# VHH binders against 5'-methylthioadenosine/S-adenosylhomocysteine nucleosidase (mtnN): the designs that were tried, part 33

Target 1, 252 residues: 5'-methylthioadenosine/S-adenosylhomocysteine nucleosidase (mtnN), of Buchnera aphidicola subsp. Baizongia pistaciae (q89aq7)
Amino acid sequence: MKKEIKKNYRIGIIAALQQEVQILFNKLKNYKINKISNITFYIGNIHNIHVVLAKSGVGKVFSGITCALLLQKYKVKFIINIGSAGSLNKNLKPGSIIIPTNVCYHDVNLTAFGYSIGQIKNCPKTFLSNTLMLKLTEKYLFENKIKYQKKLMISGDIFIDTCEKKSLLKKRFPKAIAVDMEAAAIAHVCYQFNIPILIIKSISDSSDINAADNFKYFINLASKNSSLVTINVLQTLFKNTKNILFDNNNRC
Short names: E, the ipSAE of ESMFold2; O, the ipSAE of OpenDDE; V2, 0.75 times the mean of E and O plus 0.25 times the DockQ between their complexes.

## First folded at step 21 (VHH; framework vhh_enristomig)

Design d3 (from a2 with S97G; at its last look DockQ between E and O 0.89; V2 from the best seeds 0.79)
Fold by ESMFold2, look of step 21:
Structure d3 (fold): chain B 252 residues (1-252), chain A 122 residues (1-122)
Amino acid sequence: as target 1 above (252 residues)
Amino acid sequence: EVQLLESGGGEVQPGGSLRLSCAASGFTFSSYYMSWYRQAPGKQREWVSVISSGGSTNYAESVKGRFTISRDNAKNTLYLQMSSLRAEDTAVYYCTGHYDLSSGEVYDYDYWGQGTLVTVKP
């Protein structure tokens, strides 16, 4: 029941900001640009892989809409979410690479109805990254001696910029190493449509009083790192297309 | 392989000045964003200042106007000129680089040397 990745499958790559998509955009060949509302789609090829690169805008709603359009309008079969994240872990400095194994919301609370903090009704406690693509990415990183961390990342419609907010998140989600504003929403959409997701982020700030200034200063470095990992994952995927199988039961 | 050695710390009176140095080796120093961080007793390590590979600088609000970061790429050395020191600046100061995949080098972001202690007398 596993399926091969076919060379004509489109891969959707989504990030919130132009800085976060620019390097991938520069690698697109024979591209077209399509704008829907404030969302920009770049349709073309990277390493002979059909890609729809999307600049979604910031936050859960923009990224959710963008992901749904990638799946339904552009018939994308795999999603890669890239960009920047704030650190919740003292060892993650700006530029550090993370590939989360799972994501959840930090601004959802249905515990009054028996759900876990961050859990949406009728959804799993966390949304999982695709296991096969995660292993492929880790193999690339390990073979090239590229340091990274995996584990939980959390998302919400709040830029975390105070010690108080950071401390609260670390208490409620002690396994979380990073925070962003898009990944859980994108993963949620992928879960609903049974589409595999891979998340590749780089740290732009430490989610503290200096976070906004550090985000501005480091966004290009973080964007470069997340983009370069993504480009190399695409190259690896192209070389291994016949050997990669997607597990339809991977949505849990 | 990567080594970062901080020096220049010591005791100083409020309002005084110190110059910290960080000798770097084992990587292409000039290609990396470099930062100073500090850790006061009982506190978490916090960012102080950054200088990019191109020389652009930024500072935490708490030190802006009092501290100046600089680099000497010929000597593989990062500096922090500290002026108008206050008791709240008392901490162990660390230098570090920021990972840049385009460098083609592995920089271990987990490396934190011994640091150099700055004590501003009450």
Scores: ipSAE 0.672, ipTM 0.873, lowest interface PAE 1.4, mean pLDDT 88
Fold by OpenDDE, look of step 21:
Structure d3 (fold): chain B 252 residues (1-252), chain A 122 residues (1-122)
Amino acid sequence: as target 1 above (252 residues)
Amino acid sequence: EVQLLESGGGEVQPGGSLRLSCAASGFTFSSYYMSWYRQAPGKQREWVSVISSGGSTNYAESVKGRFTISRDNAKNTLYLQMSSLRAEDTAVYYCTGHYDLSSGEVYDYDYWGQGTLVTVKP
């Protein structure tokens, strides 16, 4: 009974770029396409899971709008943010997998008012990924012997392409392992609407002088890795009734 | 077990040439993107060049036009032809693969070779 009920819920999957959504789109069955303000929504099924796939565009505002629309217009009950990220860790190279435990902004500073760096007013210091979904993802990765990292990721409307920028981020956020332009905004919206989020990223670059070139070259690989993990996590989620649970308490 | 073994490093004068090799084993070499990285003394590791399974290549701006990456899939070997070498090219050069989940293979992103030292000096 729980399984049947849960399968009727829609899952939102959100990425910024066409490359990042393409693989999932190719897996989508009985789909419809809807465009709202240059945001493309793909409504369909993946392995009998109701999915709304969204290409948001780059940056906090596009990703925020997209997430809000997924939640309010399409009534999704869970958000998965996928795609690429820049590495802030020397051990993470293009193609590497990360599943952040939490995310925050790197381009927010309200310290003058007593907040932590990256913290938005009336929000937690970081937004948390859903613990249960993380565990399910970890289980998949472990069983398939895929190395990954799960730590803090940071987001902002800055493409990191210099050593100076990278060093500054590492100084401010020494625990951060990756940087993107969307995840924190998406998580923020999820927090606001009390919806669980999972983040699955693959590295596209090293956030240095070669970041732009690497990104262009490795975006397909990163997109592929992130997408395939996501597809397999979806299967795991709906495989057994005991796994069809969402922990709403992990939204700090 | 994944193994990467770099070789071909040495001392060379400015303007000189070297050819590095990386012997790979323990994975389906032909299916992977392969890259060269380098680390100069006191500096962070930096990306140098990459080649896809299909032979598509890309280079860091600092080495573009001077370095050429290639691969021999039959020999599971990656190469880096270095020409017009400069003092700033002095570094330990490392070979690495990029994980492709579609390969179905085990992956550890910590897989690096021991590196090979290139020293460019008069």
Scores: ipSAE 0.836, ipTM 0.921, lowest interface PAE 0.6, mean pLDDT 92
ESMFold2 (binder alone), look of step 21: mean pLDDT 81; pTM 0.811

Design d4 (from a2 with S53T; at its last look DockQ between E and O 0.89; V2 from the best seeds 0.82)
Fold by OpenDDE, look of step 21:
Structure d4 (fold): chain B 252 residues (1-252), chain A 122 residues (1-122)
Amino acid sequence: as target 1 above (252 residues)
Amino acid sequence: EVQLLESGGGEVQPGGSLRLSCAASGFTFSSYYMSWYRQAPGKQREWVSVISTGGSTNYAESVKGRFTISRDNAKNTLYLQMSSLRAEDTAVYYCTSHYDLSSGEVYDYDYWGQGTLVTVKP
């Protein structure tokens, strides 16, 4: 009975770009396509798991809208944010895998009102990834001897393509290992609706003067790595009924 | 065990040329994109060039038209032909692979070699 109920849950998978959703789309069975305000939703199954895959577009607003629609229109119970990110760590290069423990904005500043840098009013300093889902993902990566990093990622509506911008971010967020344009907004929406989130990214560039060129060149590789990890973690999630647990308390 | 061994570095005058080599072992070389990076004294490591498994290449703007990346899969070797060298090209040069999960292979893709020093001075 529990197994049947659990299998009926929909998982939302969200990425910004076509390249980032393409691999998962190719795995989608019995799918329908729906477009809402330039956001494309792919509703179907991956390995008998109900999935709504969404191509949001770039930036906080598109990703936020997309996430909200996944939650309210499609009633997904779990969100996975996938795709590419820029590296803020010298040990992360294009193709590297990251599973952030938490995420926050880098382009938010309410310090004048006593908030921490990156913190939104009436929100935690950072938004947390679901602990159980992270552990399951780590287990998969460990068992398969795939190296990864799990730390803070930061998000904002700025493409980081200069050393100066990168240095400023590192100064403000010394624990951050990567930067993107969507994850914090998605996590924020998940927080607001008390829905667990998992973030699986692969590095596309080093957030420096070569960022744009590297991004264009490595986006397919990054997308591939992120997507394949995601597919495999989906299998892990639904392998055993006892492993399917949503912890909605991870809000700090 | 993954190994990347860079060689070919040395001292050269401005306008000169050098050819760097990277001998790779411990993974299926032909299955991965390969890049050159460099780190100048007091500066951060920067990407220089990449070559795909299919042979497509890309370069940092600072080295376009002067550097040429190539690979010999039979020899598991990556190359960087440098020409018209400038003082600002002075750095330790490193080679590295880019991991692809679709390969099904597991190896230490975070491995960096010791690098090879290139010094451009009159």
Scores: ipSAE 0.877, ipTM 0.942, lowest interface PAE 0.5, mean pLDDT 94
Fold by ESMFold2, look of step 21:
Structure d4 (fold): chain B 252 residues (1-252), chain A 122 residues (1-122)
Amino acid sequence: as target 1 above (252 residues)
Amino acid sequence: EVQLLESGGGEVQPGGSLRLSCAASGFTFSSYYMSWYRQAPGKQREWVSVISTGGSTNYAESVKGRFTISRDNAKNTLYLQMSSLRAEDTAVYYCTSHYDLSSGEVYDYDYWGQGTLVTVKP
């Protein structure tokens, strides 16, 4: 007998801005809207999967609070973080797809106490994406000939918009291909609560002097790409719901 | 197969003007945001300008007010009108598309052509 996703098994989808959640919101069926402080939750179904979609606000604190509420108030069993990111890789132009295998902070430095740059005490060097959902996402992307990058992404409460800041991050995190302001905090919360996470981002800017204008210009394109990948991953998940296993202890 | 054929480059005096063209084929040109990038000698390729499917534009700060991007969807052609050219504008110029999953189209959106050289004389 194959394990099935139960009717009350909810997936939480979190992004910072309305543009980043809008396409998923438009796909919700039988939905309700709930606000807690300045955080908006949209509760409904996409492809007959129970979804709680959250607009968190920008940065580590807003996204961390939102993630904790998804886990504790709405009893979400899996988190998908979507939205936009700045590029640190020369060949990643706006619209490119990123599904990070791992994330860490770029604005945490406890190296004076023997930790790696970006590492919080009592945490791994990086937070890992869920292996099964990453493979499911890669299967979708490969079968549809959609190119993507799957390396390290870094997060911090700084919008990267100068050559100096970008160069420092590339030196400190040579494997990082992109930067955002939410993913590591969300992954950190998921790590603490032993909840699996998947991260799907699209590039909106190059983290340089043009970054703010390009973010404003490309946010809708990046949000569209991130959202459509997510919708197709959910569709694949629903078609294969009878065969999907979630192992919270397999975090590698 | 995807083709992006840039043309219109050449040598020009400071303060001069050039118009670049990019003939596109192998994908549905009208469905995508299109950009110009440039690469100066010894430098990394950098973004210059973008135009959306609906015709809205954006420009790098270094070229605002001097460059105008446009597109002709009937001819599958992207343009860059450059004026008030400076030595810093010397570069190979490339056009490219931006991935848009909503198109439903499979093509090589990471493709880069040979570019067209713009040289602004000292």
Scores: ipSAE 0.707, ipTM 0.889, lowest interface PAE 1.2, mean pLDDT 89
ESMFold2 (binder alone), look of step 21: mean pLDDT 81; pTM 0.817

Design d5 (from a2 with Y111H; at its last look DockQ between E and O 0.89; V2 from the best seeds 0.83)
Fold by ESMFold2, look of step 21:
Structure d5 (fold): chain B 252 residues (1-252), chain A 122 residues (1-122)
Amino acid sequence: as target 1 above (252 residues)
Amino acid sequence: EVQLLESGGGEVQPGGSLRLSCAASGFTFSSYYMSWYRQAPGKQREWVSVISSGGSTNYAESVKGRFTISRDNAKNTLYLQMSSLRAEDTAVYYCTSHYDLSSGEVYDYDHWGQGTLVTVKP
């Protein structure tokens, strides 16, 4: 199935914390603020792209509720999850940029019923990032010589702050390079509603005994990096939709 | 080309002091958060301390109160003053920068130098 990104589509951008949304909020034009429960939605435009920016709160339940509201109440057609992540890879230090190709849970275990570790019944083993948005993001990063990592990121309702927890995750998910508390839940909701997702994170800690202090210290740097990549991806999306539309129209 | 030249390592007795230096070139040193990391034999490289571009610091729990990070932006040099050294501080020490996209600068921020060896002897 061929799919085009249209300029009038509303894009949902979701992160857990105020620090993770603040830079994007500061770039919003003609915005409105709406609150539902303890979830804040900022509705406006970035680079002439219609966006709904949401601060969800931490964890799978908050991010899942927020994502469902973005899809059903605000009729968002694409989701971008941004923010910070802990590193599972020694080569990822605070400030490093990751754009996961796929995500799954690390705190789901239905292996007693024949599923893979991290797999929910009736779901794929991992939830995939949207290929077109990933290619656009990689184009931006390549053209600006910005280093990044892709691969698997895992999510769960556990902040990883010990060598024991980190080692267990690396054993169970040897391809995983980073861990957060939101992305797999958001991707799971997008899967259920057949909505494309892109994930852009920056490292805030190394998921070890110092993780909480590193997170507090580096959250603003990680948030800046993830937000600036996202802002430039939105600009790239706006520019490239005309080229993509022209190319698709010639494939009759 | 990025260069990170750590120096000042050596042998010290437990309880001793040592001052590490890191001479940086090939990027705009003053624009970035800078960290010290260390790697003990058979262990993974671990974070020790960070100093922001504005001078704000943070330390790993294992070194708080014993180590002091500082920087001299005019000399493009990062420092680590180490005191009350213990056997567990034996490691190769590395300095590094943390990427900041707002700088607009292209450089190899994943570069690691050779490091400087600190050995705490009995």
Scores: ipSAE 0.761, ipTM 0.904, lowest interface PAE 0.9, mean pLDDT 89
Fold by OpenDDE, look of step 21:
Structure d5 (fold): chain B 252 residues (1-252), chain A 122 residues (1-122)
Amino acid sequence: as target 1 above (252 residues)
Amino acid sequence: EVQLLESGGGEVQPGGSLRLSCAASGFTFSSYYMSWYRQAPGKQREWVSVISSGGSTNYAESVKGRFTISRDNAKNTLYLQMSSLRAEDTAVYYCTSHYDLSSGEVYDYDHWGQGTLVTVKP
């Protein structure tokens, strides 16, 4: 019974930009394309795994809408957020791989009401990646001797392109290693719907004065690295999907 | 083992020129993006320039038009030609590679060289 149920699971993969979804799209077989409010969904199979790949657009609202649609319209049971991020750590440079353990907003502040910086009302301080999926990904990276970091990532509707902005984020979130514009929103939606999430990102820039130029130049590399990691772990994740159902509590 | 060895640094007057070199070993040099970074005293490390395996280049705005990045794949060497040097260019310059999972090889892409010091002063 479990095996039959497992075969019917769909995995949602979500990224903001065309570059970030392109590699996975190229691997997609028997696909259909659907557009909803400028969001593109690619429904097909990768390695005989049912996948819905979504290009969300940039920012919290687009990513949130996209994730919700993946969950409710396409009934995916697992979300993978992929793509690029800016570095907040001197040891992370363009091309580096990160698999965040948790994510929160950097542009949310309800401290006046007793919440932690980055915390949304009636939500945890941070949204957690699924522990099992993270471990499986780590195993792959370890076995293949691929360096990576796993710590807090922060998200907001701000592109970080100055030292001042970067410094402020580092001050507020000293444990954060990277920043993007989508992951927290996606994780938030996953939390709301009690769906496990995995985040696989690659660094595109250093979140400083050169961020825009670096991003434009390295987005393909970052997209490639993130996508290939995802492709390589997808079967493992799918194979172990039955176990994911028993690991839902780590999102609280 | 990955090795990156920077050289060519020294003292130069404003308006002068220097050529930095980075000798790379321990990975397939020709397959990777390579960058120059620099760190001035009391400042954070900053990106300077990058070159792809195909020769595509990009520069920080602060050095654009003055610096030229190049590579010799046969010699596994990265170069940075610096011209019209300014006092603000004073820094330790570092060479580094960018990891590409499609390369199919495993190497320590977190590795940095020891750097080479460039001092621009009258």
Scores: ipSAE 0.854, ipTM 0.929, lowest interface PAE 0.5, mean pLDDT 93
ESMFold2 (binder alone), look of step 21: mean pLDDT 81; pTM 0.814

## First folded at step 22 (VHH; framework vhh_enristomig)

Design f1 (from d1 with Y111H; at its last look DockQ between E and O 0.72; V2 from the best seeds 0.78)
Fold by ESMFold2, look of step 22:
Structure f1 (fold): chain B 252 residues (1-252), chain A 122 residues (1-122)
Amino acid sequence: as target 1 above (252 residues)
Amino acid sequence: EVQLLESGGGEVQPGGSLRLSCAASGFTFSSYYMSWYRQAPGKQREWVSVISSGGSTNYAESVKGRFTISRDNAKNTLYLQMSSLRAEDTAVYYCTSHYDLSTGEVYDYDHWGQGTLVTVKP
């Protein structure tokens, strides 16, 4: 009975940096710009989908505040987190696409109280991505012969740029393929408000000694790729909601 | 049908030089960032160097100052000039393109060729 996605729902799209939102901003039609504190919101339409695009700033607190404002002030019903990530997996070169099935923190440790590493009290061990939107994203990627990975991604307020830090994370989170600084916090907010999330990232570095230079070099490419996947997901969503509405009207 | 054909490898003494080539086909070579990667015996494949479609370059710390990446778009060919070679540079070297969805071109971005072996004698 419940429809997961409707054309008149607002979708919130959040990334940390201007480079990560710029291409989506360029696609906005009939837009308005609002600022709240240091956070910029762009309100408009992409492919006839109502979108609120937000540049949050880096890290868990900035992204968490921004996500909460998207949910409460702008009443968005679905969140897409985009941007760049560092790789923890040998098969992810810069520009590669990841669409995590789940995310968790890597810098939370409440094991002294019986929780799993990365787990916050009263939260699941990992936060899940929306399965319908994952399937739609996978269809687009498959049709374009774009390989992707869809495993665990982990987040924390640390840019991973040494072999030692990378190795520790791989030991503690052996299923993790990528690391960023925002996704788990955004997913955590979505969990608290019962809002579905989709995460689309592109690799900018390998979380090693070369990470900072690679990030600077590849951030525009990673941002472009994550944005274009997102734009195509929105296009597919618009087409599917039309099909769903049409089929519902004709099958009564 | 993407193809990446690496060549120019061989045996060399420490301190020597080699020039690797990668002939590319099956995609619009000039539109993409291109990289060299290498895989040493018993190790995982690692990134070595990149050149953008506009000619901007970057290098892994381990090869900075010794290796030079370049491209010839008229010949659809990527190059790696290797100098001051060390035993640690012994590996199979591969070229590859990076994902760029803005081109609108559909091909296998994750294709890997056979590579070319570089052996720096102990």
Scores: ipSAE 0.741, ipTM 0.892, lowest interface PAE 0.9, mean pLDDT 89
Fold by OpenDDE, look of step 22:
Structure f1 (fold): chain B 252 residues (1-252), chain A 122 residues (1-122)
Amino acid sequence: as target 1 above (252 residues)
Amino acid sequence: EVQLLESGGGEVQPGGSLRLSCAASGFTFSSYYMSWYRQAPGKQREWVSVISSGGSTNYAESVKGRFTISRDNAKNTLYLQMSSLRAEDTAVYYCTSHYDLSTGEVYDYDHWGQGTLVTVKP
């Protein structure tokens, strides 16, 4: 039996809601809990992998703060953002899995100054997920015959719960397949600190008039799917640690 | 191979009733959330109702009190009892499953049936 080598670096896993972190929390061993400004950090191990799991709260600011803390205080080497998202694609229904290739804000508009819609000043148009991490995730999903989509996801401090809102987003971001309230902020922070990010989401709602009802009903399912993929991806990621550690320059 | 076969659609007058059925195969039906969706002409597909494996249900506001979702796990069949039908209920109705990774099962959960047409008109 080959002794599993415990890695000496930490992975940060961040989600907004308790439901979204609960499954991973249940897998944590030898954990400690820290609370900073209403943000909960769970420091422990999953399958001999050092993990800092963080419940950020909802929205850009909470998720941004949380990510910054993960990076600066806990010195994590890369970030995995997990949890639920609303669907902007007819083929994505509650429970569907997405691993976005990139993410941007939908509630940012500096077009008056020549920027693309969703683009922050002095930032790329979109924040990229780490290519290697995506590939490893895809490999897992493929080997397990799990269907998924990987395209643009958009984020903003707006819960999308009307057809009008949804239509507007689709018009502005025709390539976007999902919407949440955290991912872009997290990715932005990762960009600032030159840290790779992976996003693993599951659909909780249809981002329309039924969004709130769907969310309440499917949040557990979405959380479950996102979490389980993440747990399994963690194992895959550490099979090729060397490549992961050196592939942290994926931005556009 | 996953199959979802909707049936029971037809033409009905306002205030009438219909019962839709969805016969499912190719996956462990009893383990999954099942939903009804519908798509009206010229409109986007919309969620109608869901039922969990345990029988917990939820409905779109537009159909609450009028529609009832149910399932027969022994028959691998999902049902939608529609009552007090309205013109705005006119649509093609689709059945679908919601994937749960915890089941350990792999199947084509992106599969949609052909749907069944419900037309409500005088």
Scores: ipSAE 0.861, ipTM 0.935, lowest interface PAE 0.5, mean pLDDT 93
ESMFold2 (binder alone), look of step 22: mean pLDDT 81; pTM 0.814

